# Designs tried in a protein design chat: VH-VL binders against Rho GTPase-activating protein gacHH (gacHH). Part 16

Target 1, 179 residues: Rho GTPase-activating protein gacHH (gacHH), of Dictyostelium discoideum (Social amoeba) (q86l99r1233to1411)
Amino acid sequence: SNKESLPFRRDVIEKVINHLRENSLDTEGIFRLSGNMESVRGIVKSFAHGEPNLSFEVHNISNALKHYLRSLDPPLIPYEFFLMLLDARKNEDAETIRNIFWKIPSDNRVVLTLLVDLMVKISENSNVNKMNSKNLSIVFGPTILKPRTPTLDRMALMTETQLQCGIIQTFIEDFHYIF
Key: E = the ipSAE of ESMFold2; O = the ipSAE of OpenDDE; V2 = 0.75 times the mean of E and O plus 0.25 times the DockQ between their complexes.

## First folded at step 7 (VH-VL; framework fv_umesolerbart)

Design x01 (from w03 with heavy chain S56Y; at its last look DockQ between E and O 0.68; V2 from the best seeds 0.00; counts 0 for: pae E 6.2 > 2)
Fold by OpenDDE, look of step 7:
Structure x01 (fold): chain C 179 residues (1-179), chain A 117 residues (1-117), chain B 107 residues (1-107)
Amino acid sequence: as target 1 above (179 residues)
Amino acid sequence: EVQLVESGGDLVQPGGSLRLSCAASGFTFSSYWMNWVRQAPGKGLEWVSFISDDSYVIYYADSVKGRFTISRDNAKKSLYLQMTSLRAEDTAVYYCARDDWEYFDLWGQGTLVTVSS
Amino acid sequence: EIVMTQSPATLSVSPGERATLSCRASQSVYSDLAWYQQKPGQAPRRLIYGASTRATGIPARFSGSGSGTEFTLTISSLQSEDFAIYYCQQYEDWPLTFGGGTKVEIK
């Protein structure tokens, strides 16, 4: 809540994702294990300025991407799609999820596709990196899919978070059908 | 030494409340997901609740949803389980378990909760 | 939920013999399966994770195999300290679920 919104930079995100695709698939705990906070903060700043610093250790870079995405306003998945996706998840409706995805603005769709593709690749190597689709969904659910107005009720928030994670898990597990 | 120590188990009446604690030591508690798992006397293991490192993601078993609340204090290296509306079927040894890549690599010795009239 | 079914409920084995424990999932859990050992009055202890990876400090006589819906824990030569209850657990999806356990007892 204390984090400022950073500008959405498609080109930067693509470069970072490509770097992680090449260098992180066998990294245990990728996106989950913490990096050095000062390094991560510096890397995030480099993202915001349009020149990603990719000279750091992969945990620092992955954490920087996570924090950068989390700071976006609107989020990577725009607010207007939040409730629709959650409703579709409640109904276990993959077709509706797919249809909603293709209504997302083009730049966001491209980035989301690349990001989930990375998650798929990571999950396929979960025997080595220990990051299956469920673990990745826990990391990215609240990160890229958020409501415009925060939920105050604790039980409702719990349900909401579970649905957020569920959507990401669906993206990973049904990637070829949705994307 | 790396360890988890549960406390707070007691005898309570049906409908009562109880708060369990789990104290972690010997490792970076704030970096780990945590779980509660319970075991009724003479029965098998039952997962109860999950909480992520940052407390953003929480899951409950259907059997305890709406009645139990999992929480953590990373500064105190502590995990909690607030139990309300307790039932006889909640009688069990309650374990806190560290979640290392979705498998429980560290367990406490457990604390006994008995719900009886 | 994913239902985990262990068989047999009780397995009687002589010391030095091979013990084979089965765990079946109601749907595919891929390799997201762990095995635990529990002795009377003690907390469970992790034996295997990822279906086939032996945890640190676990003797080589313990091995896990399988994928999808069928899994096996094998104790190649049962030792006196191995008589216990063994549980399988899936962590593919919520809720996390355990099998009913297999009690390995002395024949």
Scores: ipSAE 0.404, ipTM 0.814, lowest interface PAE 1.5, mean pLDDT 93
Fold by ESMFold2, look of step 7:
Parts: C-alpha cells; sequence; structure tokens
Structure x01 (fold): chain C 179 residues (1-179), chain A 117 residues (1-117), chain B 107 residues (1-107)
C-alpha cells in the first residue's frame, strides 16, 4: 500500500526516551506487551507533529515509540551501515562494531545512545520487568536495523534477522565499550 | 475459554508435505510470541520453532531448518507450520504453545503427524 | 546447544511421601529453568519458572530449587493426581531444550 513514512525528530525521541527512563523500569513486559491501539495511533501522530503527548499509561507510550521507530525512512541506523554491522557481528568483532557506530551521523548516534542506554537500564532490572537483553533485541533488532532492499527468501531472512538481533544484543551487553 | 487448538495432522509418506494450523481464542493473540513443540511417540518434548508477535523474528531447531516454515495471521488469530521434505523422525504429536518469557504457559491438545512408507 | 539431563528416568513413591527430581544442564542456564507436568494423553502443564517460582494455581507442595547447572523439583506429600511425567526446560539460549523426563509412579 501507499503509506507515508514519518519524519525523524530527535527532540521528540529524546523526550519520549526520558519519560520512559523515569516511568518504565519497573513495568512488566515493557516494549513487548501491547497498548490500546487507538491511544497508540494518537500518540504516534503527536510524535510526528513534534509535540509528544505523554499523558498516557506507559505501555501506550512504549508502543508508540516502537511504532514510530518502525515508520522511519531512513531507519534510525541508516541503510548504508546495515551490511557493515552484520559482517562485523558475523565475525564477532566488537571493535569494528564500535568503529562503525562512531561513523553514524551525530543526531542518529545521540538518539541511538539514549535508546540503548534505556534498554540497558531495563535489562538490569529484568528480575522485575521481565525484559532481558535477548528479549529487547527481538523487539528492536528489525525495528532499527533494516536493509534498503529486504530479502523475500525466508532462510536468508532468518539468518539476517539473527544477526540484526545479535547487533542490538551486543549494543546492550557491551554498551560501555561501544558507546 | 483461553484455548489453542491444533489441526492438520495426518499420515504421510516420506518426502511429503503438510500444513498444521493452530487456532487461538480467549486472549489477544497478536500480543504473544508463539512456538511449536513436538513429542515423538513414547519420547520427550522437542522445541521446533518460534515466531514473534509481528513475525519479524523467527527461529528453528536445526533438525527442521530449511524444511519447516512457521507463520502467523494475527487477523485470523492463527499460527501455522508448513512442513516439507518430511522424514520418519518427524513423526510426533505437534503442539502449539504460547510463549511467556521463553517458557510456555498455554498449550494446545496437539495434532498427530505420522510419516511412514 | 544446551543438553538437559533428568534423573531418575522413573521414580516410585508412596502416596504422602516426598518425591525429588533432578535436572542437570550441560552449561550454566543461571535461573532460566522451567518445569512441566504431563499426564497421560494430555498436553504439558507449566509448574515452575525461574527455577523456583510456582506458576499461578500450582499447589504449594511443588517447589523448585537450584541455579547454574543443577536443579531440583520437589513434590512434598505426593498426591494421587501427581502421577505424571515431569520435564525440565532451559530458556537461557536458543535452541530451547527439554530434559528427557522423569516418570513419577505411585506405589
Amino acid sequence: as target 1 above (179 residues)
Amino acid sequence: EVQLVESGGDLVQPGGSLRLSCAASGFTFSSYWMNWVRQAPGKGLEWVSFISDDSYVIYYADSVKGRFTISRDNAKKSLYLQMTSLRAEDTAVYYCARDDWEYFDLWGQGTLVTVSS
Amino acid sequence: EIVMTQSPATLSVSPGERATLSCRASQSVYSDLAWYQQKPGQAPRRLIYGASTRATGIPARFSGSGSGTEFTLTISSLQSEDFAIYYCQQYEDWPLTFGGGTKVEIK
């Protein structure tokens, strides 16, 4: 279908992440459990307009952030970094992953740092919120790290998806080395 | 009732194909990660495949990789397993299972797949 | 992949007595361990997750313990309805794997 992508608004994403940092660390299933879809749609619209409405239950806010990030084109990690990151992950080369991160444009890099820091804090409290680094990587892998031309081969897609999740998991687990 | 109901199990020849279905009711299917687990007659449980709520993340056991395809239709509240190149060792009761932190809090009754010449 | 080994294969216990089931992982799974009960002709039922947390609706006579590579399911004061096969399952890493099962028989 003919669906319009959403604009990248660094200031909006920063506000939303800060709100979640203050309000979501004790929330069971944060980013995995669904919210109210009418509320989520309205919240995403407010993000796109540059005036985020955060007066909703925290699951609605987290789902709205997830859907907003999915709708970005180009994605949060720009397309040109996809193959380099996957290759570095395949070779288990965290130093190269770090070097690639620092080549990402500065606005994207700041947002990515804030987002991964939030995931680190959530995962450190996973005994309460039930979201460890592996679970968060499943949520965020394909959300923020995407190829320009998606494959339709299901076996190849599985392999790429495992590497995408692995990159996000590496970001979370090696945060202080990479970021 | 909160339920999972599998269907599509049958007797097939080696090299054959089957499609298993799992119908969900009584819960928000689109919010849950889902799995297939199988049990050969008189044997233990074996995890087969995983699919995330939005289908973006999919995993398979090595024994079925390349032959089985998991999928879901959230509008129909249904989980599927397309099986091809079936072997005698695929003979089992196949369960669909609702994922709860990678352990399974809801199971269907199972559907029997028999692969024999 | 992480191999889960259960012992004994069969455990014969008198009603009202204590049953102790063992599960060993080939490498550390920390506390990412679940236990299931399966009665003849039925699907498995979740008993324990996180090595020691009882699932909702599971009687207090079921308890789990252990961490790392060694885990135990204990059924205190065994009831007639506890005749079943019990499976452990690790969820630390993919692929998810189950133990071979322990059949609990009532003498």
Scores: ipSAE 0.071, ipTM 0.676, lowest interface PAE 6.2, mean pLDDT 89
ESMFold2 (binder alone), look of step 7: mean pLDDT 93; pTM 0.936

Design x02 (from w03 with heavy chain S55Y; at its last look DockQ between E and O 0.69; V2 from the best seeds 0.00; counts 0 for: pae E 7.2 > 2)
Fold by OpenDDE, look of step 7:
Structure x02 (fold): chain C 179 residues (1-179), chain A 117 residues (1-117), chain B 107 residues (1-107)
Amino acid sequence: as target 1 above (179 residues)
Amino acid sequence: EVQLVESGGDLVQPGGSLRLSCAASGFTFSSYWMNWVRQAPGKGLEWVSFISDDYSVIYYADSVKGRFTISRDNAKKSLYLQMTSLRAEDTAVYYCARDDWEYFDLWGQGTLVTVSS
Amino acid sequence: EIVMTQSPATLSVSPGERATLSCRASQSVYSDLAWYQQKPGQAPRRLIYGASTRATGIPARFSGSGSGTEFTLTISSLQSEDFAIYYCQQYEDWPLTFGGGTKVEIK
């Protein structure tokens, strides 16, 4: 909540994702284990300036990406799609989720596709890196899919969060159908 | 030594409330997801609740949803379970369990909760 | 929810013999399955995760196999300390669920 919004940089995100695809698939706890916070902060700044610093250890880079995505406003998945996706998830409607995805702005779709593709590859190697689709969904659910107005009711918020995670899990597990 | 220690188990009447605590030591508590798992006398294991490291994600079993509240204090290295509207079927040994990559690698010795008239 | 079914409920085995425990899931859990051992009056102890990976400190006589909906825990040569109840657990989806357990007792 204390974090300022950073500019959306498609080119930077793509470079970071490609780096992680090449260097993190066998990394235990990728995206979950924390890095050095000072390093992470510096890397995030490099993202904002358009020149990603990829010379750091992979946990620092992955955490930087996570924090960067979390700081986006609007989020990677724009606000107008939030309720529609949650509703589709409640109904276990993969077709509707797919249809909603293809209505997302082009740059966001491209980045989202690359990001979820990375998650798929990570999850396929979960026997080594211990990050299955469920774990990844916990990491990225609240990170890239957010409401415009925060939910104040505690129980409603918990339900909302579970649906957020569920959407990401659906993206991973039904990747070829949706993307 | 790496360990979890539960406390707060007691005898309560149906409809009552109880708060369980789990104290962690010997590891970086704030880096781990945590769970509550319970076991009724002579029965099997039942997952109760999950909470992520940064509190952002919480899950409950349907059997306790709306009645139980999981929380944590990373500074105090403590996990909590606030139980309300307790029922006889909530009688169990309650374990806190550390989530190390999807499975529970560290368990406390448990604390007994008995709900009886 | 994903229902986990263990069989048999009780398995009588002599020391030194092979014990085979089964766990079935109502839907695919891929390899997201763990096994636990529990002795009377004690908390469960993790044995296997990822269906086939032994946890740290677990003897080699314990092995896990399977994927999808069918899983097996094998104790190649049962030791006196192995008589206990064993539980499987899926962590593919919420809610997390355990099997009903298999009691391994001395024949």
Scores: ipSAE 0.378, ipTM 0.808, lowest interface PAE 2.0, mean pLDDT 93
Fold by ESMFold2, look of step 7:
Structure x02 (fold): chain C 179 residues (1-179), chain A 117 residues (1-117), chain B 107 residues (1-107)
Amino acid sequence: as target 1 above (179 residues)
Amino acid sequence: EVQLVESGGDLVQPGGSLRLSCAASGFTFSSYWMNWVRQAPGKGLEWVSFISDDYSVIYYADSVKGRFTISRDNAKKSLYLQMTSLRAEDTAVYYCARDDWEYFDLWGQGTLVTVSS
Amino acid sequence: EIVMTQSPATLSVSPGERATLSCRASQSVYSDLAWYQQKPGQAPRRLIYGASTRATGIPARFSGSGSGTEFTLTISSLQSEDFAIYYCQQYEDWPLTFGGGTKVEIK
């Protein structure tokens, strides 16, 4: 049982990503700087109900997207892909990562493509917004790629986290090969 | 007044444990990624550990992996380093550092940890 | 991990003269390179980030250059307060790593 999970709404996520693409590429610290918590909570609720309210300062919207994605169950990248992606990253095998991406369900793949394309555009403007591929991977690694059952082993958790971030960094840096 | 203040440094025996604390003031602590950096007496700087603002991403230097645990409490504006299985090589001044895009714009004055028999 | 090598280990210069400090990375760090100054008994302070961007409040006599694997910190017309140890630090990849430092001392 999961009392904190939110429903996956592809159309909502697409609208939010398009809004951020048009309004966030010049914003310093986008996805890293916090928003107003009261506003962010309200925006996340609007996403979950299918009626995104985007009439807020851009940091509130980016934080809301991040928290919404973190709250999805199953996550944006379904649980069954977790271990195979991490293993492919551990072996530095971008071809296998690409093959796994194309097995992800179609609705999830479309959203993931839009999300990673946004991250690519942000990272290409990092001289202004200060968010490179490594920074974005820290934000989105544990956000969209999660195990069904987190390990309690300290060493295993550190390794998993590093590989999770590495997958997102690979998505950004090898976007045109993988997607 | 924007500052970081470390505490908890002490003399301990090899194999011992110690917890360092870092108190932040004058800025929105919960918005920043945080690090520990150490400096052995008369030696250079060595990055030790990183923690993201939302607790979800943690990195360690290989020299401390499995022995040190970084944590934070955003409500208390505090960063921590739990050290176990301490070795003589861990003797250093430990700095709390605010992450500004992976370089460090704010440092505390440090707390000395001495590991000696 | 990315190894950062600084040279020289010690640089003896007279006040008013130019100091040139070198930092080399074992692989490309692009422009993800910072420089710090540390005086005795003090914490480091940030001088330069992005290889060449001077941090707010840092005097114009400090300048950074380079990209890829080779970087330089230049201090033009050294002042008495500039005698310190200088460290470079890469932030391209984890672990974040520092150079061994260059001590700038009075000749």
Scores: ipSAE 0.031, ipTM 0.639, lowest interface PAE 7.2, mean pLDDT 89
ESMFold2 (binder alone), look of step 7: mean pLDDT 92; pTM 0.922

Design x03 (from w03 with heavy chain D54E S55G; at its last look DockQ between E and O 0.72; V2 from the best seeds 0.00; counts 0 for: pae E 6.6 > 2)
Fold by OpenDDE, look of step 7:
Structure x03 (fold): chain C 179 residues (1-179), chain A 117 residues (1-117), chain B 107 residues (1-107)
Amino acid sequence: as target 1 above (179 residues)
Amino acid sequence: EVQLVESGGDLVQPGGSLRLSCAASGFTFSSYWMNWVRQAPGKGLEWVSFISDEGSVIYYADSVKGRFTISRDNAKKSLYLQMTSLRAEDTAVYYCARDDWEYFDLWGQGTLVTVSS
Amino acid sequence: EIVMTQSPATLSVSPGERATLSCRASQSVYSDLAWYQQKPGQAPRRLIYGASTRATGIPARFSGSGSGTEFTLTISSLQSEDFAIYYCQQYEDWPLTFGGGTKVEIK
C-alpha cells in the first residue's frame, strides 16, 4: 500500500481512534472493507501533517489509519519487541506478553492501548459489525507488529504472520489482564 | 453474474502434484478473503486453506500443511492451490469459497481430484 | 481444534413437519457459527451465519439459535426442496471446522 515512512504522531492517532470509537462500532466490516483510495491517501497525508481530516466516511478514515500505521518506521510495536512477543505467543504465555508490553516506550504503549481498546469494543459488537477478535487480528497483526528484516522463507513467513495475528488476538481477548 | 469457477481437477498417482485454479467474476475479488474447502466422496466438508485479501495472512489445515500452497493473483481475479505429495486421502471435490467474515457466502461448483495408483 | 458434533446423523421427517438439527462445539464458539445446506451434486449453500442470522434469499422457515457450545437449526415446516444434508461450521478459531452433517430425509 503506502510505501512512505510517516512520522509517529500520538496526538493525531488518538483523535482518529476517538473518532472511530464514536462512529464505527456498528459499521459492518470496519477496518476490512476498502474505502476510496484517493480519499484515503488524502486523509493519510493529513495525519502526517498533524491535522487529521475526519470529515470523510468512516471506512475511508479507518483505512487511512490502517495505512498510516502500516507506514510507520519503526512500527507501532518497535522492532526490538518482535521476537520476544512471537516467542511468548508460541508458548501461549500471556504473562510474558504482558511484561513485554509494559517495556514498550510510553507513547507507543498509550497508542497501542487505545487501539486495542477500540478493537475490543468493535469485537464486542461483532454481531452487528461482523468484526470479531480473529478478524481484527488478521487486519492488524502484520500492520503494527513487524520484523526489522523480513524473512525470505515462505513457510517461516506464514508461521511468523500467524504469530503476529495471534499476539493481536491475545491483546484483544486478554485486554484487561495485559493492559 | 457473481460466480467462482474451479478448474484443474484430474486423476493423479500418489506422490504426484496438481495445481487447482479458481476464477472469480462479477465482484471485486481483491477485497475478499478466500478459502479452499474439500469433500471426499460420500463424506463431509473439510476446510483446507485460507488466504487474506492481499495474501499476507495464510492458514492451512494440518492435514495439508507442508504439502499444499495457497496463492492468489488479484489482477487476474484468480485463486490457486498447488498440491504436492498427494495422497489417496486427498481425493475429493475441491471448492473455492469466498470468505464473508469467515463464513462462506459464495461457492464454486468444485473440481474433482482423484489420487489413485 | 474445535470439534463440531452434529446430531442426529440422519433425521427422517415428513413434509410439513418441524425439523430440529443440533450442533455442539467442543468449546465455546460464542456466536461464530454458520449453517450450510448441500443437495446431491451441488455445492454447499449458506443458510445461517452468526448463529442466528439468515442469509439473503433464505426462506423464513429456516432459523438458527444458540450460543457458546450448543446450537440448533430449525426448519419450521419442511418443504420438498429442503431434503438435503446440513452442516454447521465454526469460525471462532483456526482451523475452521465443520460438523459431520445431518441428512434430512423423507419419512
Scores: ipSAE 0.433, ipTM 0.832, lowest interface PAE 1.7, mean pLDDT 93
Fold by ESMFold2, look of step 7:
Structure x03 (fold): chain C 179 residues (1-179), chain A 117 residues (1-117), chain B 107 residues (1-107)
Amino acid sequence: as target 1 above (179 residues)
Amino acid sequence: EVQLVESGGDLVQPGGSLRLSCAASGFTFSSYWMNWVRQAPGKGLEWVSFISDEGSVIYYADSVKGRFTISRDNAKKSLYLQMTSLRAEDTAVYYCARDDWEYFDLWGQGTLVTVSS
Amino acid sequence: EIVMTQSPATLSVSPGERATLSCRASQSVYSDLAWYQQKPGQAPRRLIYGASTRATGIPARFSGSGSGTEFTLTISSLQSEDFAIYYCQQYEDWPLTFGGGTKVEIK
């Protein structure tokens, strides 16, 4: 359990997302199906060092991005926005979600825009790749939107997770309004 | 062979607790999202709960929220349902089901839970 | 939550005849609909997903059609093993919901 947080590397994430946009839109189960975990761990390390190694089968790259984003501290959506976004989602308030998005720091906003655009493109091809907005929200909800201090209360955790997924689903489904 | 096998169904009193297990074999359990679905005697199917492949995303039917807890152990290739505060209306055969894009391509044989005083 | 309504509740059919089962959603589920077959004492078996795509190993006599709110399962020539209860299930939105079932029984 010697897991440590990883540094945010905007330029690396952009390269990885662009690679996936070019190579994954017709890949069944992208972001849902597992890669080779030994390869994935090595790829994640290359992201953290600023030298992404993309010479792998596409499932290994998508899994590496997912795990890299999960390991960021602070997360892609900084901690101070967590409760604001969850509350706006709870109230079904897409306008407030949009206003909060535009307050996120610029580097994070650029990466988030590219990531959600990738998810939109994947979901638009879901008849081929089988990944719709709901499936993608399950993958990315708790990955990129996290509380500073995770709750130990089972019911509170369930509620937070549902809202985290709902925010990502809103990002995908209302992309052009929010972004 | 690809298989799901439930166990742990029993006769319990109202207000009681019970833990159901589902053992997976013949496929990479850790790559699949999993569900519980129940069927009251002589009634139709009711979805109960969902858990993602890593266990980080969980959903419940409103009828069981706060009383049931889904969990999984990928090392043991096992799915669980912890049931508490059981009621007569929880009486059902409980199936574990492998998720294939939110519909279910593999089902266990079911385990019967009876809640009666 | 999306309510799924199946009709008829019971369908009496002779072997070799055509059975037509209906499923109606309370709001559009697009093509996010599956059909299951369940025989007494057995778990459900997936027949159709995506409203019309036959699952692996399902005989060609089973066909699904429809989109939006109206869906149909057709068994073109009923075999003795087809007498069972059939359920539709939507997967457009949470919670996932099933129809009440249509029992297909021998006339």
Scores: ipSAE 0.057, ipTM 0.674, lowest interface PAE 6.6, mean pLDDT 89
ESMFold2 (binder alone), look of step 7: mean pLDDT 93; pTM 0.935

Design x04 (from w03 with light chain Y30S D32Y; at its last look DockQ between E and O 0.67; V2 from the best seeds 0.00; counts 0 for: pae E 6.0 > 2)
Fold by ESMFold2, look of step 7:
Structure x04 (fold): chain C 179 residues (1-179), chain A 117 residues (1-117), chain B 107 residues (1-107)
Amino acid sequence: as target 1 above (179 residues)
Amino acid sequence: EVQLVESGGDLVQPGGSLRLSCAASGFTFSSYWMNWVRQAPGKGLEWVSFISDDSSVIYYADSVKGRFTISRDNAKKSLYLQMTSLRAEDTAVYYCARDDWEYFDLWGQGTLVTVSS
Amino acid sequence: EIVMTQSPATLSVSPGERATLSCRASQSVSSYLAWYQQKPGQAPRRLIYGASTRATGIPARFSGSGSGTEFTLTISSLQSEDFAIYYCQQYEDWPLTFGGGTKVEIK
C-alpha cells in the first residue's frame, strides 16, 4: 500500500505542542505509551487538514503528534542536514551541531525549538513521567531526523540510529547553548 | 495471563545458524520496547539486544554485533533473534524480556541454545 | 561499558536474619540501578528499580539503597523463599550490564 506523505503545517504543530506543554508533563510514559489507535488515526488526519482536534485523552494527542511528524516528507529536519549532523555528533562537536541547526529553514527551526523545549520540560520531570532525555531521543531520533535513502547495511544502520538518537539527546541536554 | 514464551533453542554446530522466537500474550506488545538477555550455564546474565516498539532503534552487545539480528512483528505479537556464525561462547539460555524504562519487568522462561562439536 | 561488580559471591545466612548484598559500578550510574532475584530453573524476577523503589508486589523486607557507584540490597528478615541468586543491573547507559550475582544460601 502506497501512502502520500503529510503536509508540514507549522500552525498545527504549534497548537499541539502548546496543548501538550499544558497537559502532559505529569503523564507517565508520554510519547512512549500507546493511545487508542482508531482515535490516533483520526487525530492525525485532523492535523493534516489543518484543523487539529485536541478533545482527546493526552496519550492520543501525543501519539498523534509522533505519527504526524513521522509521516512528514521531507522530515522536520530536512534531508540535506542528516549526514552533517551525524558527522558532527560522531565527532562530539556540539558547536558544529549548533551551527548546523541555525542553517535549517526558519519555519522548521521554530517548530523544532518548540518541540525540543517540550522535551526538555518533560525530561526535567522524568521522576514523575518516566521520560528522560535518553527515552525521548529513542522516540524522536528516527521520527524527525532521517536519511533520504536509508542504508541497507545492518551494522551501518545501527551506527546511524545511535547517532540520530544522540543528536536529539544533545538538543535536549544542551538546549540553551544550541537554541 | 501476561506472558512471554521463547522457542527455537537447539543444539547446533559452531558456525551454524538458529532463529529464536518469542510469543507475547496478555498485553499490548506494540507499546513495549523489547530485549534479549542470555545466561551461559552456571554464569550470570548478559544483555544481548534491544529493539524499540516500532523497530526504528536497535542496539546489540559488542559480542554479537554482525552475527545476530533482532526483529519483531507487532501484528503477530512476536520478537525474533536470528543468530548466525554461532560460537561455543554463545551457548546459553536466551530470555525474551519486556523493557520497562530499561529494566526488565517481564521475562520468558528461556530457551536453551547449545553450540558444540 | 560499565562493569558491575557484586560481592560477596556467596552469602550464608540463617532464616530470620539480615542479608546485605553489595553492587559496585565502574563509573557513576546515578540511581539507574535494578535488582533481580533468580531461583534455579526460573527467569529473573524484578525486585527493585531506581536503586531504592520496590517493584509492585515485592515484600517490604526487600530494600535498596545507594547512588553513583555503590549500591546495597538488604533483606531485613530472610524467609525460606528468599534463598536465591541476586543480580544488580545498571541502566544508565548502553550496553545494559549486570553484576556477576550473589548467591544467598542457608547457613
Scores: ipSAE 0.107, ipTM 0.704, lowest interface PAE 6.0, mean pLDDT 89
Fold by OpenDDE, look of step 7:
Structure x04 (fold): chain C 179 residues (1-179), chain A 117 residues (1-117), chain B 107 residues (1-107)
Amino acid sequence: as target 1 above (179 residues)
Amino acid sequence: EVQLVESGGDLVQPGGSLRLSCAASGFTFSSYWMNWVRQAPGKGLEWVSFISDDSSVIYYADSVKGRFTISRDNAKKSLYLQMTSLRAEDTAVYYCARDDWEYFDLWGQGTLVTVSS
Amino acid sequence: EIVMTQSPATLSVSPGERATLSCRASQSVSSYLAWYQQKPGQAPRRLIYGASTRATGIPARFSGSGSGTEFTLTISSLQSEDFAIYYCQQYEDWPLTFGGGTKVEIK
């Protein structure tokens, strides 16, 4: 949920991603299984203050990152790119997705690259951690790619969400081409 | 005991509506993705719908898009399938199935939906 | 969608013999392939996931192999309780799809 909007902290996100890269690749259900909510809230708070607390169990840290990213306004992928990416996904146009990605502001691109790189590494070890590109896309699709105005129609929202997830899946599966 | 129990199956006329329920017990329901899978009499298995733990992601088979609605109440540990505009070809045993990564590791015993005039 | 094709539709095997069931995908599903067993009047039961991993409680006589588009379920020595219908299912992409099933019957 997005109860509060937190500031975008590139340095914090990078530290958290690096920590997860080193400590979560063999963790079953990473980013999917829930942690302790009280711990997660505390960790998210530490992110907002610029000093990430990484002393917790990896599920708590990963969930904190997920919640933190979800709370960003604008999202990690800014609003102006939302419709363009969805349209590109509808047309299965990886080249356009690539071109759109490189128009994203530099700080966001760097973080997005690191995040998707982590997803790639996790997915490569899916035999152990059970998190393939599809599962990761379900977790991060609506988390980092959102519309400025919420969709009210239920069927349209379903289609939108599927495209959000599809774009993340494309990022993971075509990582070297896009990034 | 870990289990799923479907209910709500009935005989309905074409064009009718029906709501199926799936009650979960013995595990943390809110942590699992859930699915509906159906099986027409004497036929194979057909995936119907998917819903993520927080309902943020939903998928439907093309055969039921626009007619069926999947939902869940994590507090009640329940999964639902609202069916509308029912057709004869929707006649089937409907199973709720727990999603465990790459497979459905827990199934209910199913509930029979019969659509006939 | 990814079409899953199982063969043969019916397999007649004597008790104690080896049974080999095939599942083919219309495109690569990597190792995201599961096998289920279904007996009359019962819900499906998971046997194999990740193409080759036996689920908890599944006898060692059941084994899965393959990757990409070709998969095999093997029952090394068929027991009386193994006569059933077996389904493969891909979990690579939406929509999730099942094979048409293979009925293993007594010869």
Scores: ipSAE 0.233, ipTM 0.751, lowest interface PAE 2.5, mean pLDDT 93
ESMFold2 (binder alone), look of step 7: mean pLDDT 93; pTM 0.935

